# VHH binders against Abasic site processing protein HMCES (HMCES), part 64

Target 1, 269 residues: Abasic site processing protein HMCES (HMCES), of Homo sapiens (Human) (q96fz2)
Amino acid sequence: CGRTSCHLPRDVLTRACAYQDRRGQQRLPEWRDPDKYCPSYNKSPQSNSPVLLSRLHFEKDADSSERIIAPMRWGLVPSWFKESDPSKLQFNTTNCRSDTVMEKRSFKVPLGKGRRCVVLADGFYEWQRCQGTNQRQPYFIYFPQIKTEKSGSIGAADSPENWEKVWDNWRLLTMAGIFDCWEPPEGGDVLYSYTIITVDSCKGLSDIHHRMPAILDGEEAVSKWLDFGEVSTQEALKLIHPTENITFHAVSSVVNNSRNNTPECLAPV
Short names: E, the ipSAE of ESMFold2; O, the ipSAE of OpenDDE; V2, 0.75 times the mean of E and O plus 0.25 times the DockQ between their complexes.

## First folded at step 3 (VHH)

Design n45 (framework vhh_8cml_1; at its last look DockQ between E and O 0.87; V2 from the best seeds 0.00; counts 0 for: pae E 13.5 > 2)
Fold by OpenDDE, look of step 5:
Structure n45 (fold): chain B 269 residues (1-269), chain A 122 residues (1-122)
Amino acid sequence: as target 1 above (269 residues)
Amino acid sequence: EVQLVESGGGLVQPGGSLRLSCAASGRTFSSYVMGWFRQAPGQEREFVALITRSGGSTDYSDSAKGRFTISRDNAKNTVYLQMNSLKPEDTGVYFCAANPKLYFTSAEYDYWGQGTQVTVSS
């Protein structure tokens, strides 16, 4: 996974992340560093994206079922990194393979500290290799959305009003991530960064791409992944597997350029 | 402040079993994730097992998996480590630890016991 969409306004995104805590109380996640949130139809590595994480990461006596939402840098920078520039990291940390997560120090260490997060997106993009050509067809991949009688498929949003209705009730894609905290050697603010865990693709997606993000499907899976106070690493890792509960449609080549940030990126062709 | 006291260590033959106990002081035992660590002579302290606050979830090192079982009794403020099929490589001082968070990849714990010696030898 090298490209996502996360374009919802902050208030809409927050509402979409409504949850029940362990006590059954309805809550909204509290924001940390809301000013770092930059909505975009075309998010690439090294950009900031919003993630969910347990409040317990910030408050010692917090209920671990409570959630915080925070923009973090895509591409995990390990805490032990000693260079002054995160871009000097010599290995790719955009993704973490599920089968080797425990073999890689960069992922194993923060995971062992309970630094699990849920990466939020409208969906993610993947490119299908076309047989016989060097051309790749991009697809937008996301959770199936509830068909409201009035809200046709994303493709039926022929008016701005209809488009807004679709996104007001959009089910966000929830991907399993690991984050770490890095302190710059020269001082400054702590950098929070994340990697997306990847798995083998489900059958439905296998023709498009052989790998997919580990998707946490449902509130229980999301809650368990986040709750590092009550769910161990070994138990949490059981949640990491392919899911068939996805849908996708072909999109235009507009998304190929990471500078393009328009609705056309995820619109059906 | 939580005080931890380990017990149950001793000398055992290979293939034998031991049950370690760790008694915690204070009223907030259930607010802590409890863990076991061990340190062999000349080696660094290493993670063995952890159990979450409610006892609903556990985690084990690769070496401990399938042989060791961690459990807790919150009413007794005690965490246990049942060790079966012990090997000479399991020899070391076993430490009980308490954290509000899962910091078990590093030896960074809020509270530590003094340790109990486990020796596996023929």
Scores: ipSAE 0.517, ipTM 0.813, lowest interface PAE 1.0, mean pLDDT 91
Fold by ESMFold2, look of step 5:
Structure n45 (fold): chain B 269 residues (1-269), chain A 122 residues (1-122)
Amino acid sequence: as target 1 above (269 residues)
Amino acid sequence: EVQLVESGGGLVQPGGSLRLSCAASGRTFSSYVMGWFRQAPGQEREFVALITRSGGSTDYSDSAKGRFTISRDNAKNTVYLQMNSLKPEDTGVYFCAANPKLYFTSAEYDYWGQGTQVTVSS
């Protein structure tokens, strides 16, 4: 996973993240750095995207089931990194394989600090290699959505109000991530950055790509992954597995150019 | 301030067992993740085991997995470490630690006991 869509306005995104805390109270996540949120149909590594994390990361004695939402840099910069420029990092941290996460210092260290996050997106893109050629077919991959009589599917809407209703009720993709906090040696703000954990593809996606993000399907999975005060690393890692509860459709090659930020990027073709 | 007092250390033969206890006082015990760390002679303090606030989840170092069991009794404000199949490499001072956050490294824990000596030798 190296490309996502996360295009909703901040207020719509926030409402889509409504949750129930450990006490049963309905809540919205509290934003940190909301002005760093950069919505786009076509997000790539090094861009900021919103993630959920436990309030306990920010407030001593906080209820660890309460959630913060914050934009973080895609591409984890380890806290021990000594260079002044994150682009000098000599290995790729866009993704983290689940089978080696406890072998890689870049991921093991923050995971040991409870730095688990849920990466939010409308869905993600993958490119299928066509048999016998180097041509690639992009797909948009996302949770199954509840359909209504008015729209039926993504991109089926032919009026602004139907398009608005589809996205107003969109179930965001929730991917398991690890984050770290890096203090630039030359000063400036602490950099929050994340990686997306990957697993072998489920059967439904295996013809598109052999890997998929680790998807947290449902509120219980999301809560357990975030709650580092009550859910140990050992228990949390049991949540990391492929899921078949996923759907997809082919999209235009418009998405290939990461500068294209239009609804066409995810529209069915 | 929370105070932690370890007990149950001692001298034991290789292959033997010990059960360490850590009694907590001062603050509500159920507010803390509890951990065990150990320090061998000439080494930095290393993670051994932890248990969540409610006791619902545990983690272990690679060396402890399968041999040690951490547990807690919130009614007695006590955390335990059952240590089986002990090896000479397990020798060291064992520390109980408390933190509201779930951490593997000693630098992140706020409260520590004085430690209890465990010696495994023939």
Scores: ipSAE 0.000, ipTM 0.395, lowest interface PAE 13.5, mean pLDDT 86
Fold by ESMFold2-Fast, scan of step 3:
Structure n45 (fold): chain B 269 residues (1-269), chain A 122 residues (1-122)
Amino acid sequence: as target 1 above (269 residues)
Amino acid sequence: EVQLVESGGGLVQPGGSLRLSCAASGRTFSSYVMGWFRQAPGQEREFVALITRSGGSTDYSDSAKGRFTISRDNAKNTVYLQMNSLKPEDTGVYFCAANPKLYFTSAEYDYWGQGTQVTVSS
């Protein structure tokens, strides 16, 4: 997973993240650095994406089941990185393989600190290799959505008003991530950056791509992954596996260029 | 802001068992993740086991898995380490540690006990 869509306006995104804390109280996640959130239909590595993480990361003695939502840079910069420019990191940290996560220093160290996050997206894109041609077919991959008379489907929306209704009840894709905090050697703001954990593709996606993000399907899985105050690393890693509860459709080549940021990027063809 | 005192160490034969206790005083015990670390002669301090605030989740080092069990009693402000099938390689000073956050590395724990000696020999 190297391309996503996360285009919801901040208020819609926040409501889509409504959750229940350990006490059963309904909550909305509290924003950190909301002005750094940049919605887009076509997000690539090095851009910012919203992630959920435990409030305990920021407040000593906070209830670890309470959630913060914050934009983080896609592409984990390890806390030990010594150069001044994060873009010069020699390792590609866009994704982290589940099978080697405890062997790679870049991921093992933040994981040992409980630096688990849930990466939010409308869905992600993958490119299928086509036999007999050098062209690849892009697909938009996302959770199955509940349809209502009000919402309609993304392929059926034909006016701006109807298009907006498609997203009112959209179930966001929730991917398991690891984040780290990097302090620039020359001073400046702490950089929060993340990687998406990847697993072997499920049966339903195997014809599109051999790998997929580790998807946390449902609030119980999301809560356990985030709650580093009550769920140990060993227990959390049991949540990391392929998921069959996904759907997809082919999209046009408009999405190929990461500079294209329009609804056409995820429209069915 | 918690003080930790370990007990239960001693000399035991290979294959034997010991139960270590760590009594906490000071601030609210249930606000802390509790860990056990050990330091063998001539070695650096290493992680053994941890237990989350409520006791709902535990983690173990590879050497401790299947042999050691960590537990806690928040009403008694105490954490325990039950050690079974002890080996000479388990010899060392065992330390109790407390932290508000979950960490595997000893450098990031805020509060430490003074340690209790465990010796496994014939």
Scores: ipSAE 0.035, ipTM 0.513, lowest interface PAE 6.5, mean pLDDT 87
OpenDDE, second read of step 4: ipSAE 0.391; ipTM 0.748
ESMFold2 (binder alone), look of step 5: mean pLDDT 80; pTM 0.813

Design n46 (framework vhh_8cml_1)
Fold by ESMFold2-Fast, scan of step 3:
Structure n46 (fold): chain B 269 residues (1-269), chain A 123 residues (1-123)
Amino acid sequence: as target 1 above (269 residues)
Amino acid sequence: EVQLVESGGGLVQPGGSLRLSCAASGFTLDYYAMGWFRQAPGQEREFVALISWSGGRTDYSDSAKGRFTISRDNAKNTVYLQMNSLKPEDTGVYFCAARPFTLGSKPSEYDYWGQGTQVTVSS
């Protein structure tokens, strides 16, 4: 997973993240650095994306089931990195393979500290190789959305009217991530950065790409992944597996250039 | 490079009609929800009307319902506001605004704005 869309305005995104804490109380996640959130149809590594994490990471006596939402840099910078410029990191930490996560120091150490996060997106993009050309077909991949009642024959699955209705109540894609905190050696603000855990593709996506992000399907999975105060690393890792509860549609080549940040990037073709 | 330009404003007597146009240049409106807002001197911008990117949904402020009609022509990359039965309290600068996909009635929810066109309702 190397490209996502997260375009919802901050208030819409916040409402889409409504949740219940351990006591069953309905809550919205509390923002850290909300002004650093930049909505985009075409987010690439090194850009910031919103993630959910446990409040307990910031307040030592907080209820670990309460959630913070914060923008973090995509591309994990390990806490032990000694150079002054994170962009000079020699490793690609955009994704972390589920099968080797406990073997790689860059991921094992923050995971041992409970630094689990849920990466939020409208969905993600993948490029399918097409026979006979060097061009690839991009697809936008996302959770199945609840459909409102339709009238008339225009109610075909991919009609423009369907897309208008689903955006009002869009179910965000919730991907399992690991984050770390890096302190610049010469002083300055702590950098929070994350990686997305990846797994083998499910059968439904196998014709598009051989890997997929580890998707946390539903509030129970999201809650257990975030709650490092009650859920051990060992138990949390049981949530990391392929999921079939996913859908997709083809999009135009406009998305190929990461500088293009328009709705056309995710619109059906 | 991205612009919205309003036109069609002017002076009209109470009970009269005006048709405002909003033309987009530098981008296509195909996947943008569009809103009309107005602002009287010394006041905040207030919502008037909205239309979804497909044109399948419209909504109006209480003061506009029954008198104003919002429409769009995606082939011409233009949004319209037909205003009938105009009243002195409709006087203000009218702005069009665009946001991707999702409907909104608050100014803070819109990404692109025109410079506005003056509407004056006076005898």
Scores: ipSAE 0.006, ipTM 0.334, lowest interface PAE 10.0, mean pLDDT 86

Design n47 (framework vhh_8cml_1)
Fold by ESMFold2-Fast, scan of step 3:
Structure n47 (fold): chain B 269 residues (1-269), chain A 122 residues (1-122)
Amino acid sequence: as target 1 above (269 residues)
Amino acid sequence: EVQLVESGGGLVQPGGSLRLSCAASGFTLDYYAMGWFRQAPGQEREFVALISWSGGRTDYSDSAKGRFTISRDNAKNTVYLQMNSLKPEDTGVYFCAAKIYGLPTSDAYDYWGQGTQVTVSS
C-alpha cells in the first residue's frame, strides 16, 4: 500500500473515530498536534497521516484502552537511526511484510515496545497492470459503505454527486501499523513515524494487486491491536490476515500524479 | 448495563400508523448509527431502516421506502420509526440495533433490543 486518501475535515474525522473504552465510556480520541493534520485525496509516503494509538504511550498510568489521534510521518524512521536527515534511510519502510515483521530489526524493536497504531484513511489506491501494455488502471479500495436508495434510481451509488454526500458518515479504513520514535542527533522535536503492515491480497483483490494492507475490521480488532497494555505482541499478530470485507472501483489517471489533490482522484469512472 | 428497549408496537388495521421508539440506557447514542430490523412469522430477520450517528444519512429497505421514516433525538437518547400506510406484510417483531460508528445494513451491529410486536390485520 503506497497511496491513500484521507481528506475528511478534522472535526468529521474525529467523530468518525468515536469509540468505547474498557469501562464502557463513550469517547472521542484526543488530538496531539492537530495543526499538523493536512487532509488530502492523494497521500504518498513521507507525508503525515492520522493514526490512533493508546494514551498509555504518552501518559504514565493512563488507561491503555483510551485513544490518542496524532499525525505521523508515513515511512518508519527507526529509533537507532544516526543520520540527521530521515530521507537518507537506505531502505524503504513504507510497508512491513507480515511474514518477516519479527525478523526485521526496524520493526521487531518497536513491536517489542508495544508501538502498535491504527492508520486511518478514506481508502487506499492500487494500480492494476493491464496485459500486453504498460498502462496501469488505478482503483480506490475501501470498506463497504451504506447502500444508497436505488428504488426508481439509475446509476446512483457510484456517481460523483453520491460520493460527495457519503462523507458525513464514511466508515474509515483502519489499517494495522507499527510506529517508532526518533530523536534528531542535533536536537529538536521527536519524530513519530509509521509503517503499514501488508499481507497477501484476498480473493476479491487478487486481480488488482498481489498484496494488501492488514485491515482491522471492526472495533474489537482495532481495540485489541491498540491495547498494548493488555494484549501481547503474539496475540496482536493473530489479527494480521487478509480480509474479504472490502470493495473498490476504478478511478481516473488523475490520481497517478501525487501532486493532484482533488475529489477527482477517487471519483468513479 | 447497556440495553436498547423498543416500545410503541401494537395491533392496527391496514392503512393505519404506528410510531416505534427505541430508548438506550447505559450508554449515549451520540456516537452510534441506529437500525431497525424486523422478523415476520416463519421468516428470517430483515433490514428495515437505518440512520447515521450524525443523522445526516438515512436508508430504507424497498418495502419501507415512502411509508416509513427513521429519526433520532440524541438529547432523549431515543430513535424512532414512524410507520405509515401499514400493510399486513409489515406484521412482525421489530428490533432496534446500534453500531458505534458505521453504517451496516446487515446484522453487523454491536447491540440489539429485545423487540416489539407489530400486527397489521383487520
Scores: ipSAE 0.000, ipTM 0.242, lowest interface PAE 12.9, mean pLDDT 85

Design n48 (framework vhh_8cml_1)
Fold by ESMFold2-Fast, scan of step 3:
Structure n48 (fold): chain B 269 residues (1-269), chain A 121 residues (1-121)
Amino acid sequence: as target 1 above (269 residues)
Amino acid sequence: EVQLVESGGGLVQPGGSLRLSCAASGFTLDYYAMGWFRQAPGQEREFVALISWSGGRTDYSDSAKGRFTISRDNAKNTVYLQMNSLKPEDTGVYFCAAGFKPYLSTHYDYWGQGTQVTVSS
């Protein structure tokens, strides 16, 4: 869970995040710092990625079911971090194990403050170890995408040259995250940063990698994870478990270099 | 009140054309994928055409492909179905439907009451 794709243009991404609030009203999430969103087929830790979080984090009396979308740094910087440079953090916070979230101070404290977010991606990458070699096979892992039953276009959508046609109705991967807010000691803007919660792999992914992100499958799970005003930490943590509702395909080694940012990174081999 | 209203149906001869419209009121189509379905006499409701919320993706049933074109105008809160080369087999009540997140549900959130299309001499 250390590499993702989130390449949709901002307007397409925003529409893909359309939702309904508690009143049943259709909404788009409201952007915070939209100019910091950088689409990429190859997102690594320390880069910014878009996350959903409750509007109540920013407005005291806001409806907790309303959503903000904001770019956050991947790699949680705890609020108590005292040094001036976040890159000097001595431990890796790109992922947070589900079995120790309540034991580690870096995660327990923000979780207790309701700082839950949903990390958005087209999908994520994992590298399968190959027997007898030092080579690894990368895979792109994502939600099954809906196809219209009895549609004449169904086969065309699966061809490599037609992958772009599926993006405007692509179902984004929604991963459970925890975020924190860090104030630079010497002044400057508050840094928002997140970690992705991880669980044991499901059966479908066990041959690729032994761990997977905690995926929130469907709007009910997403809504409950985000709604820290109505859903307690204990209830929210019940949403954290492996899921089988994922698919994948092998991709080329182009993705290995995090500097490569092209559609070839996720194209089927 | 939230509703979808179909119009443009009627009687047409084989080989003729019709353009159906579906107007939404009480809500905005900007966030909805839109579908057209039909119900032929004595048969179950079947899929005809789909357009994504952005308009960038369209899908058609085998019977509609090459003859029908779905389009949308979000500024007018309306979706259209242009039907060419109509056949008697196309006779039925045509319904429009709006799906907020089609990839999360196989069901559409809102349905119109339908408009009758009759293809005969």
Scores: ipSAE 0.000, ipTM 0.236, lowest interface PAE 12.1, mean pLDDT 85

Design n49 (framework vhh_8cml_1)
Fold by ESMFold2-Fast, scan of step 3:
Structure n49 (fold): chain B 269 residues (1-269), chain A 121 residues (1-121)
Amino acid sequence: as target 1 above (269 residues)
Amino acid sequence: EVQLVESGGGLVQPGGSLRLSCAASGFTLDYYAMGWFRQAPGQEREFVALISWSGGRTDYSDSAKGRFTISRDNAKNTVYLQMNSLKPEDTGVYFCATHPLYFKSGQYDYWGQGTQVTVSS
C-alpha cells in the first residue's frame, strides 16, 4: 500500500471514530497533536496520517481500551536509527510484510512492546497493469458503504452524482499498523512513525494488485488490535489476513501526481 | 455509437438452464462494472447480478444466489449470465447495463435493449 486518501475535516474524522471502551462507555478518541493533521485526497509515504492507538501508551495505568488519535509519519523510523534525517530510511518501512514481521528487528521489537496502531484512511489507491499499454489504471479501494451498497433499487441517492454527500457517514478504512518512537539526536520532539502491515490480496482485488493492506474489519478486530494491555502479540496477529469486504472503482490519472490534492483524485472515471 | 446487445434468451422448462451474453460495441468494458437486471410485465425493474470491471468482485440478488453466475471476458467486450435451476418467476426481459462504480443501485450509464427469458411448461 503506497498511497491513500484521508481528506475528512478533523471533526468529521473524530465522529467517524466513535467507539465503546471495555466498560461499554461510548467515547470519541482524544487527539494528540491535532495541528499536525493535514487532510488530503492523495497521501504518500513521509506524510502524516491519523492513527488510533491505546491511551496506555501515553498514560501509566490508563485503561488500555481507551483510544488516542494522533498524526504519525508514514514510514516507520526505528528507535535505533542514528542519522539526523528520518527521510533517509523511508523506502524500507512504508509497508511491513505479515509473513516476516516477527523476523525483522525494525518491526518485531515495537510489536513486542505492544506498539500496534490502526491507520485511518478514506481508502487507498492501487495501479493495475493494463495489457497492450504502458499506462496503468489507478483504482480507489475502500470499505463498502451502507448508503452505496443498498439493495439494488435504482435511485438518485446512490448515484455517482451524490458521491460527495456520503462523506458525512463515511466508514473509514481501518488498516493494521505498527509504530515506533524515535528521539532525534539533535534534540526536539519524539517522532512517532508507522508502517502498514500487508498481506496477499483477496480474490476481489487480485486482478488489480497482488498485495493489500491488512484490514481490520469491524470494531471487534479494531479493539483487539489496539488493546495491547489485554491482547498479546500472538493473539493480535491472528487478526492479520486478507479480507473480501472491500469495494473499488477506477479513477483518473490525476491521482498519479502526489501533489494533486483535489476530489478528482478519487472521483469515478 | 455506444451499444450493448443482449442475447441467449428463449423458452425453457422449469429446472432448465440458459446462458445470456451482453456484447459491447463502440467502447471498451475495461473500466466499467456490469450489471444484469430483469423486468416482468407490469413490474418494476429489479437487480439480478453485478460484476466489477476486473471480474474479481461479484454480487447477486437473493433470488439469484446459488443458481446464477455472472462472468466477463474483457478481451471480447462481453459479460455473461449463466442461469441454472430456472423457475417460472424468473420470466422477464433481461437487460445488461454499465456503471463506472461498483453499485447495486444508482444511475447506470448504458443499457441494452433486453433479451426475453420465458420459463414455462
Scores: ipSAE 0.000, ipTM 0.098, lowest interface PAE 19.4, mean pLDDT 83

Design n5 (from n1 with R98E V99L L100F W102P S103T P104R; framework vhh_8pnl_2)
Fold by ESMFold2-Fast, scan of step 3:
Structure n5 (fold): chain B 269 residues (1-269), chain A 117 residues (1-117)
Amino acid sequence: as target 1 above (269 residues)
Amino acid sequence: QGQLVESGGGLVQPGGSLRLSCADAGSIFSINAMAWYRQAPGKERELVARITSGGSTNYADFVKGRFTISRDNAKSTLYLQMNSLKPEDTAMYYCAAELFGPTRDYWGQGTRVTVSA
């Protein structure tokens, strides 16, 4: 996973992240650095994306079930990186394989510190290799959605009018991430950056791509992944597996250029 | 502002036990979690065990059932009880104090554990 859509205005995104605390009270996550959130239909590595993480990462004695939402750089910069320019990191940390996460120092150290986050997106894009050609077919991949005016799920066959209305109640894709905090060697603001954990593709996606992000399907999985105060690394890793509760449709080649940031990027073709 | 000092390392025979200690030589502010890491000759540093301020623990698969992490909050001391030691446990063991937020972690200078007959 190397391209996502996260286009909702900040207020709509915040409401889409409504959750219940341990007492059953409905809450909205509290923002850090909201000005760094940049909505886009076409987000690439090195851009900022919103993530959820436990409030306990920022406040001593905070309830670890309470959530912060913060923009973080996509592409984990390890805390031990000693150069001044993170873009000069020579290995790709956009994704982290689930099967080697405890073997790679860049990932196992922050994971051991409970630096788990949930990466938010409308959905993600993958490019299917087509037999007999160098051309690839892009697909937009997302959770099944409920139609706002009908009880059925929204799909590729629905009119653009129905798709337009669904954004107010869109179920955001929730991907398991690991983040780290990097301090520039000569001082300056701490950089928060994340990687998306990847797993083998589920059967439903196997014809599109051989890998998929580790998707946390439902509030129980999201809560357990975030709650590093109560859920150990070992227990949290049991949540990392392929999921079948996903849908997709083909999109136009407009999405190929990351500078294109229009609704056409995710519209069915 | 604080310093971590490890102790308790040494030479021990296979099957033996050691208890490592990590003391705060000064006051460390806002500790989120404490952890033990190790670095074996020719390998990278790896997490052995971690304990949060709330008391939750997690362990690497290779030490489960043999090692126990604990903290004495009154003495600001972290412990690692190591039982049934194996030659594969030979390493420098490091204590780390993880602070809340993006603050730099405090690290000790390590204590050497050698498991050999």
Scores: ipSAE 0.000, ipTM 0.140, lowest interface PAE 19.9, mean pLDDT 82

